# Designs tried in a protein design chat: VH-VL binders against q9h9l3. Part 31

Target 1, 176 residues: q9h9l3
Amino acid sequence: PRKMVAIDCEMVGTGPKGHVSSLARCSIVNYNGDVLYDEYILPPCHIVDYRTRWSGIRKQHMVNATPFKIARGQILKILTGKIVVGHAIHNDFKALQYFHPKSLTRDTSHIPPLNRKADCPENATMSLKHLTKKLLNRDIQVGKSGHSSVEDAQATMELYKLVEVEWEEHLARNPP

## First folded at step 1 (VH-VL)

Design R3e (framework fv_reozalimab_arm2)
Fold by ESMFold2-Fast, scan of step 1:
Structure R3e (fold): chain C 176 residues (1-176), chain A 121 residues (1-121), chain B 110 residues (1-110)
Amino acid sequence: as target 1 above (176 residues)
Amino acid sequence: QVQLVQSGAEVKKPGSSVKVSCKASGYTFSSYTISWVRQAPGQGLEWMGGIIPILGIANYAQKFQGRVTITADKSTSTAYMELSSLRSEDTAVYYCARGGYSSRWYGMDVWGQGTTVTVSS
Amino acid sequence: QSVLTQPPSASGTPGQRVTISCSGSSSNIGNNAVNWYQQLPGTAPKLLIYYNNQRPSGVPDRFSGSKSGTSASLAISGLQSEDEADYYCASWDDSLNAYVFGGGIKLTVL
């Protein structure tokens, strides 16, 4: 298979007033959408705000969660040397305390041809839910109990595949 | 429900190879790493290497580099460890375990029952 | 020789507190998490403590782990006869690029 994966992370609030975003779940899928990694992750700091409406994370998920240092090592082993696709992916990398090469990073929230296909302004930042509905005719993040990071990672990969040929050609002509 | 089941005992001659299997059940096989650990009679535990099954990426302890090959078959949820150029000091119980692969992954939370390999002339 | 150093043996009586030491270096315990394994006679090892001080489901709170600098310890409070086993510490070694075990300690409950 292609040396390409898609990632989606869920964060909880730690630190003063729960304003720090700490990694609490990570899902990684391959080009075909098969799950390579999906773990709840225990932050090293006290969780102030689970942000459950968006993250889907509850206190019960932390009972057997993988500690951050261990999870980070597993995740980085999967990401290193691969093209990594995400939506607003800088937030995921920040939560992982990781710098992925810009040349190997694909952010579906900042790909002008993708917005063009969705009949949206090329430089607008559109949500994953909106792009998936318009381009794949699929509803994700359904309900009010939080998001599935597996579902989000799979949707992100499928969105990228719609513009992969065009965007890879663009990047070859205009390296980042 | 989560379980690793290994193949049966082997008796081998010096200079031959052995291939041990480890079948996983009760979890998504491709989502977790598998390590191989051995223990000689009356001795301690020794890590041989590990693999990320879906990616086919394996790494090995320096001592076994060139003699050991770890592979995985996602369709059968089975990991394999092949050790070549067997010597008498390779007589040991060989375990597969979930986890233990990467520069930051440490814990092995599920273990196979072990496979005894005896190398004798 | 093992990369991590443990005493070869220890003993105690029921109800006592026993502490098992594990010594390493900056390339292993100094920079990485410590795990502890219990091996009952004739069985596969069992994960007892991970990430320095965390207990897997089903491990009694009598077992606790700690780490300071390049050393770690496993404490067993209220020692019971079923705790008679071999105990191994383990960590990742950055210089060897390998998971490494201590030599193991045989704990006898008298």
Scores: ipSAE 0.005, ipTM 0.479, lowest interface PAE 14.7, mean pLDDT 86

Design R3f (framework fv_reozalimab_arm2)
Fold by ESMFold2-Fast, scan of step 1:
Structure R3f (fold): chain C 176 residues (1-176), chain A 120 residues (1-120), chain B 110 residues (1-110)
Amino acid sequence: as target 1 above (176 residues)
Amino acid sequence: QVQLVQSGAEVKKPGSSVKVSCKASGYTFSSYTISWVRQAPGQGLEWMGGIIPILGIANYAQKFQGRVTITADKSTSTAYMELSSLRSEDTAVYYCARSYYRGSYSFDYWGQGTTVTVSS
Amino acid sequence: QSVLTQPPSASGTPGQRVTISCSGSSSNIGNNAVNWYQQLPGTAPKLLIYYNNQRPSGVPDRFSGSKSGTSASLAISGLQSEDEADYYCASWDDSLNAYVFGGGIKLTVL
């Protein structure tokens, strides 16, 4: 079987009124939760809104951050050919300006069995925080300092493991 | 104590290749990037590229792309820089230097340098 | 030609304050932190200042850094004879996707 990693990105606001989401941090963990990548990333556009309460990104983090083009190359080398797990992962891929094959993508915000285990409607989009609390009895994204993308990537991998056998069987029977 | 120890001086002919080593000790090798910086006689510092050992991912300055290869062996905590198609203008002291791998390019520890002389 | 511009030389007398300039552009100093390195003759460079104004352990507080817009400066207060060295500013360059150094400045102490 193909190797599997989990990813979580933090975005800051760029463009008019800070409405564009630009990559500002990326964390990638392996199947066991070991960190493979964790870097602050400097967007090529002027940051209008750090979104610090949610992203955890501050101006100080941008000081020696890896430029977007360099970081993107490093990240894509890790993701290529692997099963990539994320939560609402289309946002991460959009920020990376990257297309990952649907057959190798696992989005924990769109796995009906996972919602079912959490006593949530199967087709609802539930937050990572909610699913992690319900299924792993763990609080993440706590406090005013913003989210830890490492913590989020680790939680995302652990959530996927709860339904991995069932979901891989479903995908084999119903290829995307 | 953190140390970066480089291999000894090299004298090479034009058109050949050279491979310089940098052995790290006193820290967690995987937590730091190793970069290579050279200095020609009487000239300034020039960044060639760097590697993140835990990922095996290397990045190169455009000037050296295609001629330089930077690798790392995590089991021996050693980084390598190989420069091919050597020219007289590649005569320089070559330094390895570490920086924290989370995007920080602040080189807090440096190797002692390796002199590479390219002459016919 | 260096991407970051520094004067080729500077001089001072013991006890004086010397300021070393470094000029860049929006793609480097304008967007990224500036580091400063000291190189004594025949030795490897030593990190003197990082993140624009931070000192590593062991660097005397008479060394300080600052950054404004696309320019940076290194100040050496209470100049001493052992400060005679080459000084380099450095930063990441977004356009070149590379770490870039200034040309270096030779500081002479009388």
Scores: ipSAE 0.000, ipTM 0.484, lowest interface PAE 14.6, mean pLDDT 86

Design R3g (framework fv_reozalimab_arm2)
Fold by ESMFold2-Fast, scan of step 1:
Structure R3g (fold): chain C 176 residues (1-176), chain A 121 residues (1-121), chain B 110 residues (1-110)
Amino acid sequence: as target 1 above (176 residues)
Amino acid sequence: QVQLVQSGAEVKKPGSSVKVSCKASGYTFSSYTISWVRQAPGQGLEWMGGIIPILGIANYAQKFQGRVTITADKSTSTAYMELSSLRSEDTAVYYCATKGYYGSGSYLDYWGQGTTVTVSS
Amino acid sequence: QSVLTQPPSASGTPGQRVTISCSGSSSNIGNNAVNWYQQLPGTAPKLLIYYNNQRPSGVPDRFSGSKSGTSASLAISGLQSEDEADYYCASWDDSLNAYVFGGGIKLTVL
């Protein structure tokens, strides 16, 4: 059995009109929710839109930020060979410019048993905030000053643990 | 390995300015951030600000905005902290600190030896 | 008048377990990782714990960290005379946009 981690990334807007999502923070937690990595990350391109309401990132965070190339190397070293859990995780992998094997990827936004436990349509894409409130009775992403990627990664791991046995059995019978 | 070497002790008069240097070796200077932290005699640690040399982006703690300037010279791998309008309350040991090879997040893994600045008549 | 609150002093005897507290708010410890620094008399601070509970190479496993809500703790097991030092917690503060330290605690080994 492979070790499991959960990841959540925050992105800022770069490129024309800020339409490109560039990595600006990454948090990784282990199975028990302990933080293995939590860094502000400096994009190689000019930041047009900090998206602070969602990302929680401000210009001042860039002073202590790790350059993208260095951060990417650190993050990939942690993810390689592990089962990686995330919510809408394809966005995180895109921002990292990284391919993680589908067989080792778990996306809590696309797990039908999880939606079923939350009394939601099995094939709907539900927000992390909604699933966490419904299934764990916890409020995350409170307020309008941005999200905590540490909090989001921890919530994501806890949500996955609710369906882990059932979903791993499903994947063993239906390999991706 | 990362090494930070600071300039020697200074004695300054009230109203003058002081400029402390921090020479870095053992890493890619332009890719990492350097912070300045001070400690008055018998007191705790106080973050003054930091700089990303490659971008020229500096951020200062509100208490020091307008009096502190943090700069970097990539050609000599040296960061500087200049504090103006000195008062007796500025008597302290001034440290530079950086994120090293795994230099990321809100932690400071490598520290200079410190520079004592005394403000007296 | 530090942003993070620590007791000013603590003491213990060799072999005991000592816990050092650090209290903050939602804008710092509540949303960001906590780091701990050890300062021996007459020396620069040294990183002791990062990311709430991770140890740098060379730090004994007698030192451990934890975080819950807006508070953090440093635990020192099997206290030794060499552990007599000042200990500081630190975190990023989102509202101040600054790295902030606790007031520091002087640990005396009796």
Scores: ipSAE 0.007, ipTM 0.575, lowest interface PAE 9.5, mean pLDDT 86

Design R3h (framework fv_reozalimab_arm2)
Fold by ESMFold2-Fast, scan of step 1:
Structure R3h (fold): chain C 176 residues (1-176), chain A 121 residues (1-121), chain B 110 residues (1-110)
Amino acid sequence: as target 1 above (176 residues)
Amino acid sequence: QVQLVQSGAEVKKPGSSVKVSCKASGYTFSSYTISWVRQAPGQGLEWMGGIIPILGIANYAQKFQGRVTITADKSTSTAYMELSSLRSEDTAVYYCARGTYKSSWYSFDYWGQGTTVTVSS
Amino acid sequence: QSVLTQPPSASGTPGQRVTISCSGSSSNIGNNAVNWYQQLPGTAPKLLIYYNNQRPSGVPDRFSGSKSGTSASLAISGLQSEDEADYYCASWDDSLNAYVFGGGIKLTVL
């Protein structure tokens, strides 16, 4: 019974034309959906595109944000040794400049039984919004104010719980 | 009403250690951070470090790394600052201060009354 | 020496407007919010301004803050005798990974 957490990050655009995704918010919840971490994070590079429609991040959030190096240390201390659940989680880990063990990583965008329950092709990568609506009858990422990484992390954990027993058995028989 | 109440004055010999406490009340302890700031007689404010109680994560100013340890006991809503290898230059008033969880290191809205630590032979 | 630079002293008379400066660099004020603390003689510091220009409940509107580039200012209008205190600016420093205070300024009300 290893502890499990879910993570969701928001990124802003840095670098040429804002094409680089830099971490600007991170939310981590426990198995029951309680918030363990939720901080705005100041990237080390100049922000050229806040991507506010998607990220929900505005310049005002950067005023009291935690510097990247410090936030990274705090986040990694929470993730180390735990099963980490996310949706398209490789993007979150890339923004964190972190490699979590594959055996302890659960990506709800690449779990065939979850897609099957949603009446979607098993090999397709479905959005968190679609899976949450189809399987939990819940609307997330609503409106023009951007996504809530807390809401997304909570939804991601609840989605994983729908297939947890089946998927953990699969992984025990087919280690990554 | 938010309160931070610190332990009483200490007189210590050079080379010893001191542990100062800061008991919080009037708010949810784990929702905020606690930092430690000192002030030598007639001198300015100096940040030593802080802790995020819910995570058990402490951060220290470079000058104090290796000599300072900041801890928190959630069951008693109490933060602690232990400073080792004391010198006369460590004679100061030591304050604890509350920081917001989302802006842990940027603003301290409530402060303890201060604890005087005197290092003398 | 302090990472953030403040003049060591300033003075004013009742009713006057006084401005207190704070100079930093791109690793602190240039990238991060500035806070101001007031310390009355023999007391703990009190948060006066947070996030560059915001006032906590109970702080009169005659206190205001501003930030431009790598510098910040605290303005006190309608100076009163009870404003005689030490004032500190503070910010996070990305290079030091630490919260840093200015050296403090002693404000005397004549």
Scores: ipSAE 0.006, ipTM 0.484, lowest interface PAE 12.7, mean pLDDT 86
Fold by OpenDDE, second read of step 2:
Structure R3h (fold): chain C 176 residues (1-176), chain A 121 residues (1-121), chain B 110 residues (1-110)
Amino acid sequence: as target 1 above (176 residues)
Amino acid sequence: QVQLVQSGAEVKKPGSSVKVSCKASGYTFSSYTISWVRQAPGQGLEWMGGIIPILGIANYAQKFQGRVTITADKSTSTAYMELSSLRSEDTAVYYCARGTYKSSWYSFDYWGQGTTVTVSS
Amino acid sequence: QSVLTQPPSASGTPGQRVTISCSGSSSNIGNNAVNWYQQLPGTAPKLLIYYNNQRPSGVPDRFSGSKSGTSASLAISGLQSEDEADYYCASWDDSLNAYVFGGGIKLTVL
C-alpha cells in the first residue's frame, strides 16, 4: 500500500489587483499528523494582497521564504508516489502548478460518505471548518490570525481517516 | 551562466560610510536572495545580512543592526550593501552571494569576486 | 567566537582520507541543514556541500558530507594537493535568525 499524506496551502494575491492566487505557504503531514513540510514560499511575482485575514500570511513571513520554483521541487518530491489528501485540493494543486494523478488524490470536499456522516447533503461542498467541528468536535480557523495550514492539513487527514476504509473500497470498485 | 560582479576596492576613513554593489546576471534576479558575507584578513566568514529583491525586505545579523543597509534595484539587477560608522575592524573582503533556500535549507551557491574595503586613518 | 565550532587546522597526505568536523547546537545544526564551503587561497568561497550531503555540479564524489544530531562532518577521500584550502561549515540558526559559519579549518596537504 502507498503512503498517505495530507496537504494544505495558503495563497496570496499577485498580478493586477491581486486577483492571481500565488502559493505563499505549504504544509504537508503524514498519516499520523506529523509535519513533513511547512514552509513559507516566495511567489515569483510581486505580492499585492497578502490576504492575511484568511491566509495568515504577513509581509514578515516572506523574509527568507523559499522561492516558488525551489519549493515546488521540494513539495513534488514529497508527493510523488503517495496518496495525497486535501480539502478542495484542486486549489492547492493549481497554486503549485502541479496536478497529482487522480487515482492517487483524495479530496475531502468531495467524499459523499464523509458528508453523510456529518448529516450534510452528500453532493454538497462543505467547508473544512464545518466538517471538522461536526465530526471531530474541534474548532479550527478561529481568531483573526488567519488559517494555519498545518492545522488544516492535520484536520483534513483526520477527517479522511473516518471514512478511509469505506472510500478506498469504493474507489477500488470505481476507479477514477 | 549565473554571475555576481562586485564593485572595486574601497579605502575609507574611520567614521565614514562605504557602499558596495553587486550586479547579478544569468538568472531571474527577483527569484533569489542576495546576502553579504565579509572576511577580515586571516579570519573566517561572517554573515552580515540578506535581502529579498522582489519585496525589498532585508534582514541583518544582530551585530550589524543599525549600521548596515542592504538594498536591491530590480531594474538593474543590482544589490547594495552600505556600512556606516566605519571602524578599523571593518577592514575586510566583502562578498555578495546568491541564496537558494530558506532557513533549514539556506545556502549560497554563487558568490561575487569580493570587494576589499580598507579602513585606515 | 564563531557559533559553529571547527578545529583550526587539519592535515593529510595525498591519497589519504581526511575528516573535518563541525559542531553546533539544536538551534542551528540540530534543526537545519548544514552546508560546506571551500575557499582556495586568494579566492571567493565555493559551495562544496549543501543540505548535509548533496554535491553541487562539478564537485567530485570524493567529497562527502554527513550530519548527526548537532554535529556535521566533511570527508575528503583520495586527498589531492589542490584540496589544500580553508573549509567552512554553515547553517541557519533559528534562535539568532541568522546564517552562521564555523570558524573554518585550514587543511594542509603534506
Scores: ipSAE 0.011, ipTM 0.565, lowest interface PAE 9.5, mean pLDDT 92

Design R3i (framework fv_reozalimab_arm2)
Fold by ESMFold2-Fast, scan of step 1:
Structure R3i (fold): chain C 176 residues (1-176), chain A 121 residues (1-121), chain B 110 residues (1-110)
Amino acid sequence: as target 1 above (176 residues)
Amino acid sequence: QVQLVQSGAEVKKPGSSVKVSCKASGYTFSSYTISWVRQAPGQGLEWMGGIIPILGIANYAQKFQGRVTITADKSTSTAYMELSSLRSEDTAVYYCARDKGYSGYDLFDYWGQGTTVTVSS
Amino acid sequence: QSVLTQPPSASGTPGQRVTISCSGSSSNIGNNAVNWYQQLPGTAPKLLIYYNNQRPSGVPDRFSGSKSGTSASLAISGLQSEDEADYYCASWDDSLNAYVFGGGIKLTVL
């Protein structure tokens, strides 16, 4: 099979005034959009701010959440050696305390052909919600109960598939 | 449990279009890709394309691009394959199949019973 | 012609071991897993082996798969009359961006 997955993480606020972003949910889907991983994750430090409006995470989700170190090990086993697609993916990798090879990373917030298809400036950073609406005619991140990381990961994979052939050819002749 | 039920046989004239349905049950329809595979009489299997129902996005094999359209209706858990500009060489059994692949259209674990499409005048 | 190459026919007698070959290239079998499908006369194909050597629930252990380089093999031990069918190998092709099948092999049990 093609070794490609898409990831989206949700973070909660920890540390002083809740300003530190700590991993609290991770969703990973395969090329077809099937869920490979979707777990609530318990940060190793006290949660100061659930950021529920954006994260969708509430205290109830933490009751049986997988401890960070265990979840991290599971997630890294899925990601290692694969092409990993994400949107503003640096934030996800930071929350995971993980460095993924640039040659195997695809960030849909930094793919010029994708912006071009959406009639947006090629060098701009567009939101996942905007690109998904423009290119897939799909509304995601609707309502006030927070985002679905599964929905976001699925949308991210489908956005990448729109430019996959073109972008992979570009990367082959212009290695990062 | 998991079941894919296809619409009945069709007899079509050259130049017309055919639309075959595939109704899924026994699983979460939106979580799996549906692919379409055809088989001409006495011949092998040929992948035509597939769709991810939750996103409504379809991918097609090059030889069918421009003639095939694959769609899905999540409210009825039904996928469709429409083939236009029919020719005699389109006479085949058309199968839908659920794709439970780890990555990219790579594992067809359940198949519909098949729909025979005959193109003749 | 098919992208993956299989012999057109094979035969065996009950109790015998039969091996079915499948040859591809670096863009398909060389880089991707191989699946095998069994098609009994007049029926839809059925998944027999996935990810080179895994068996779905309900498939007897006398069916086994293997992959080496750009080739794959399906082995059927203790051949039974019910095994008379067409067998297809399949894989993803990176260059074609498509799922591809072998031409199929007709296995006759005499």
Scores: ipSAE 0.005, ipTM 0.458, lowest interface PAE 16.4, mean pLDDT 85

Design R3j (framework fv_reozalimab_arm2)
Fold by ESMFold2-Fast, scan of step 1:
Structure R3j (fold): chain C 176 residues (1-176), chain A 121 residues (1-121), chain B 110 residues (1-110)
Amino acid sequence: as target 1 above (176 residues)
Amino acid sequence: QVQLVQSGAEVKKPGSSVKVSCKASGYTFSSYTISWVRQAPGQGLEWMGGIIPILGIANYAQKFQGRVTITADKSTSTAYMELSSLRSEDTAVYYCARQGYYDSRGYPDYWGQGTTVTVSS
Amino acid sequence: QSVLTQPPSASGTPGQRVTISCSGSSSNIGNNAVNWYQQLPGTAPKLLIYYNNQRPSGVPDRFSGSKSGTSASLAISGLQSEDEADYYCASWDDSLNAYVFGGGIKLTVL
């Protein structure tokens, strides 16, 4: 079978008024939840807004952070040819400036059976925090110190596993 | 290689408690549920419950709820099953097994060798 | 009683194809995958089939599984003497919020 990984990225604000989202941390875990990659990443542009409340990133994390071009190369080597699971994963791919094949992409914010299990409308975009609390009975993204991308990637893989069998069967019959 | 090694056989008196251990190796302990399954002599397999170490949550089959406690020590990669108020019908082989999660995708895949618990006077 | 129903015994001769049935309900097999376990005398159960029809590494292709509605079947082709064992079907039960096993079947190779 194809290898499967889960990814979660943290972005900081760059560009005018900090409105551009630039990659500043990336975590990738394997099917079992083991960490394959977890690095702070230095954007090529000046950081205007660390967005610390959500990103968990502070100026000290940028000291000796991996430059974007190098980090991107490392990350893409891990993702290429694998089934990649994420939550609202288009944001992660955008920050990576990367186009992953739709046939190998699993977005837990857009899997109707997962929302159905959470008693949510099938086409609603539910937050990772909500789905994790509802379906796994676990609180993530707690406190004011920002999110842990490792924690988010692990929760995302666990959520996907709840629907993996039926969703893979669905995709085999209805290819993207 | 995934391995689950259980503690040795126990002989207990009615009314006492027994605590069986299951030490895991060869995988990330916190990423998998540990389930406990028992088998009375000449009988079938009976799921007792399990624990999700990463969440710290245990869930029990209704038949055992109130008498069974399943715990895990992440620092030693060891799960425990304690059964209280023992009766003669609790005489069985007790297995631990690695399982995904407490839902339709989860199933016991790797099993410990089993621990024989005999309840007699 | 067991939540999943299996016949208590079955027998076959070497080379024969034997089918082992497992019956459940909409809360278990009807909505969830079926797994199969083999238990040789004096040993712990071993995973034989998972997710209805998948084989773990090391399980011969003589073993196959299928599921239809609220029932499942394990087929053993080319039956061999070492296949003499107890076989259990298993699934998650949504109503009980528990993993459930069939009562088990004793397969004798004559």
Scores: ipSAE 0.000, ipTM 0.454, lowest interface PAE 19.1, mean pLDDT 86

Design R3k (framework fv_reozalimab_arm2)
Fold by ESMFold2-Fast, scan of step 1:
Structure R3k (fold): chain C 176 residues (1-176), chain A 122 residues (1-122), chain B 110 residues (1-110)
Amino acid sequence: as target 1 above (176 residues)
Amino acid sequence: QVQLVQSGAEVKKPGSSVKVSCKASGYTFSSYTISWVRQAPGQGLEWMGGIIPILGIANYAQKFQGRVTITADKSTSTAYMELSSLRSEDTAVYYCARTSSYGRYYYGMDVWGQGTTVTVSS
Amino acid sequence: QSVLTQPPSASGTPGQRVTISCSGSSSNIGNNAVNWYQQLPGTAPKLLIYYNNQRPSGVPDRFSGSKSGTSASLAISGLQSEDEADYYCASWDDSLNAYVFGGGIKLTVL
C-alpha cells in the first residue's frame, strides 16, 4: 500500500503590507499521528506580520529556525511519492513552492462525504476546527496564542481516516 | 476545468504597442502567479515576466524591462501583457501560464494559454 | 542565446531510452529546482517534470528527471512516436532574477 502523511503549515506575512504568505513552520505526521517533521522555518524575506493570533509564530521562534531552502528540501523528501493529506492544502503547497500530484493529494476541506458526516453542506468549505469538533469531539485551536500545526496535522489525518475507504473508492472511479 | 484563454492574433506596425489578455477560469485567480512567455518563429521559449495578482506586483526579465507591462484584474480573473515600441524581432507567439511562485521566485508552469500570435510588419 | 545549455537535437527509435541533458550554473540549476516542458508542433508547452524529478498527473512514468550539481537530465524510456517534440529545461536564476529556459532540443523518433 501507498504510504500516507498529513501536513499542516503556519505562514507569516511578508512582502508589501504583509500580503504574501510565507512558510514559517511545518508539521508532518504519519498515518498513526506520530510526528515525522516539525520545524520553525526562516523565510528568505523580511517578516512584516507574524500573524501570531493564528500562526503562533513569534520573533523568538525565528532564532535558529531552519532556512527556507533547507527546510523545503527536507519536507519534499518526506512528501515525495506519498499520499499527502491536508486542510486547504493548496495554501501549504503554495508556501512550499511545490506541485504535489493531484492523484496523491487529499484535501479535507473539499471532501463531500466528510461534510455530510458533519451535517454540513457538501459543497461548503468548512474550517478544520469545526469538522474536528463535530466529528472527533475535540477542541483544537483553543485560545489566542496561535495554532499548533502538530495538533492540526494530527486532526487532519484523523478526519481523513473517517472517509478514507469511500473516498479512495470514489477517486479510483473518478481519477483527478 | 482549469483554463487560460487568450485574446486573438494581432498584426502591428513597428513602433506601436500590443496588449494581450489572458482570462483564467476553474481556479482561484489570486492563488497563482501568471507568467508571460514568448516564442519567435523557429526559436525557443523566453520568459518575459509575471505578476502576483493578489499583490499587484510584476517582475520582468531584464531584456524587456522598460517595454513590457504586466497587469491583472482580479474582478475579471484576467491578466494582461502590454509590449511597447514593437520591432520586427518581437514577432512571436505569446503565452500566458499559471505558475507556482514565492514572491518573485517562479518555479513551474502547469497550465498554459493557447498562445497569441503577434506579427510586427509594415 | 539561452542561459541553460541543451543539445540542439537527439533521435531514437521506438522502445529505446533517450536522455536529454541540460547544463547551467550555480545561480540557476545549482541552487534551484529544474522543470521540463514538452512542446508538440503547433501547440503550447506542457509541464512534463517539476521540482527535478516529479511528474504531474497524466504524465507517464517512462518520463523521469534527475539533477546533479549544475546539470539536469530528462530520461524517456520506451520511446514512442508520440514523443517526437521539442523539450525544454527551465529553472529560476538568482543572478538574473528571472525564470530561464534552455535553448530546447528537437527529439526525432525514427
Scores: ipSAE 0.000, ipTM 0.462, lowest interface PAE 15.9, mean pLDDT 86

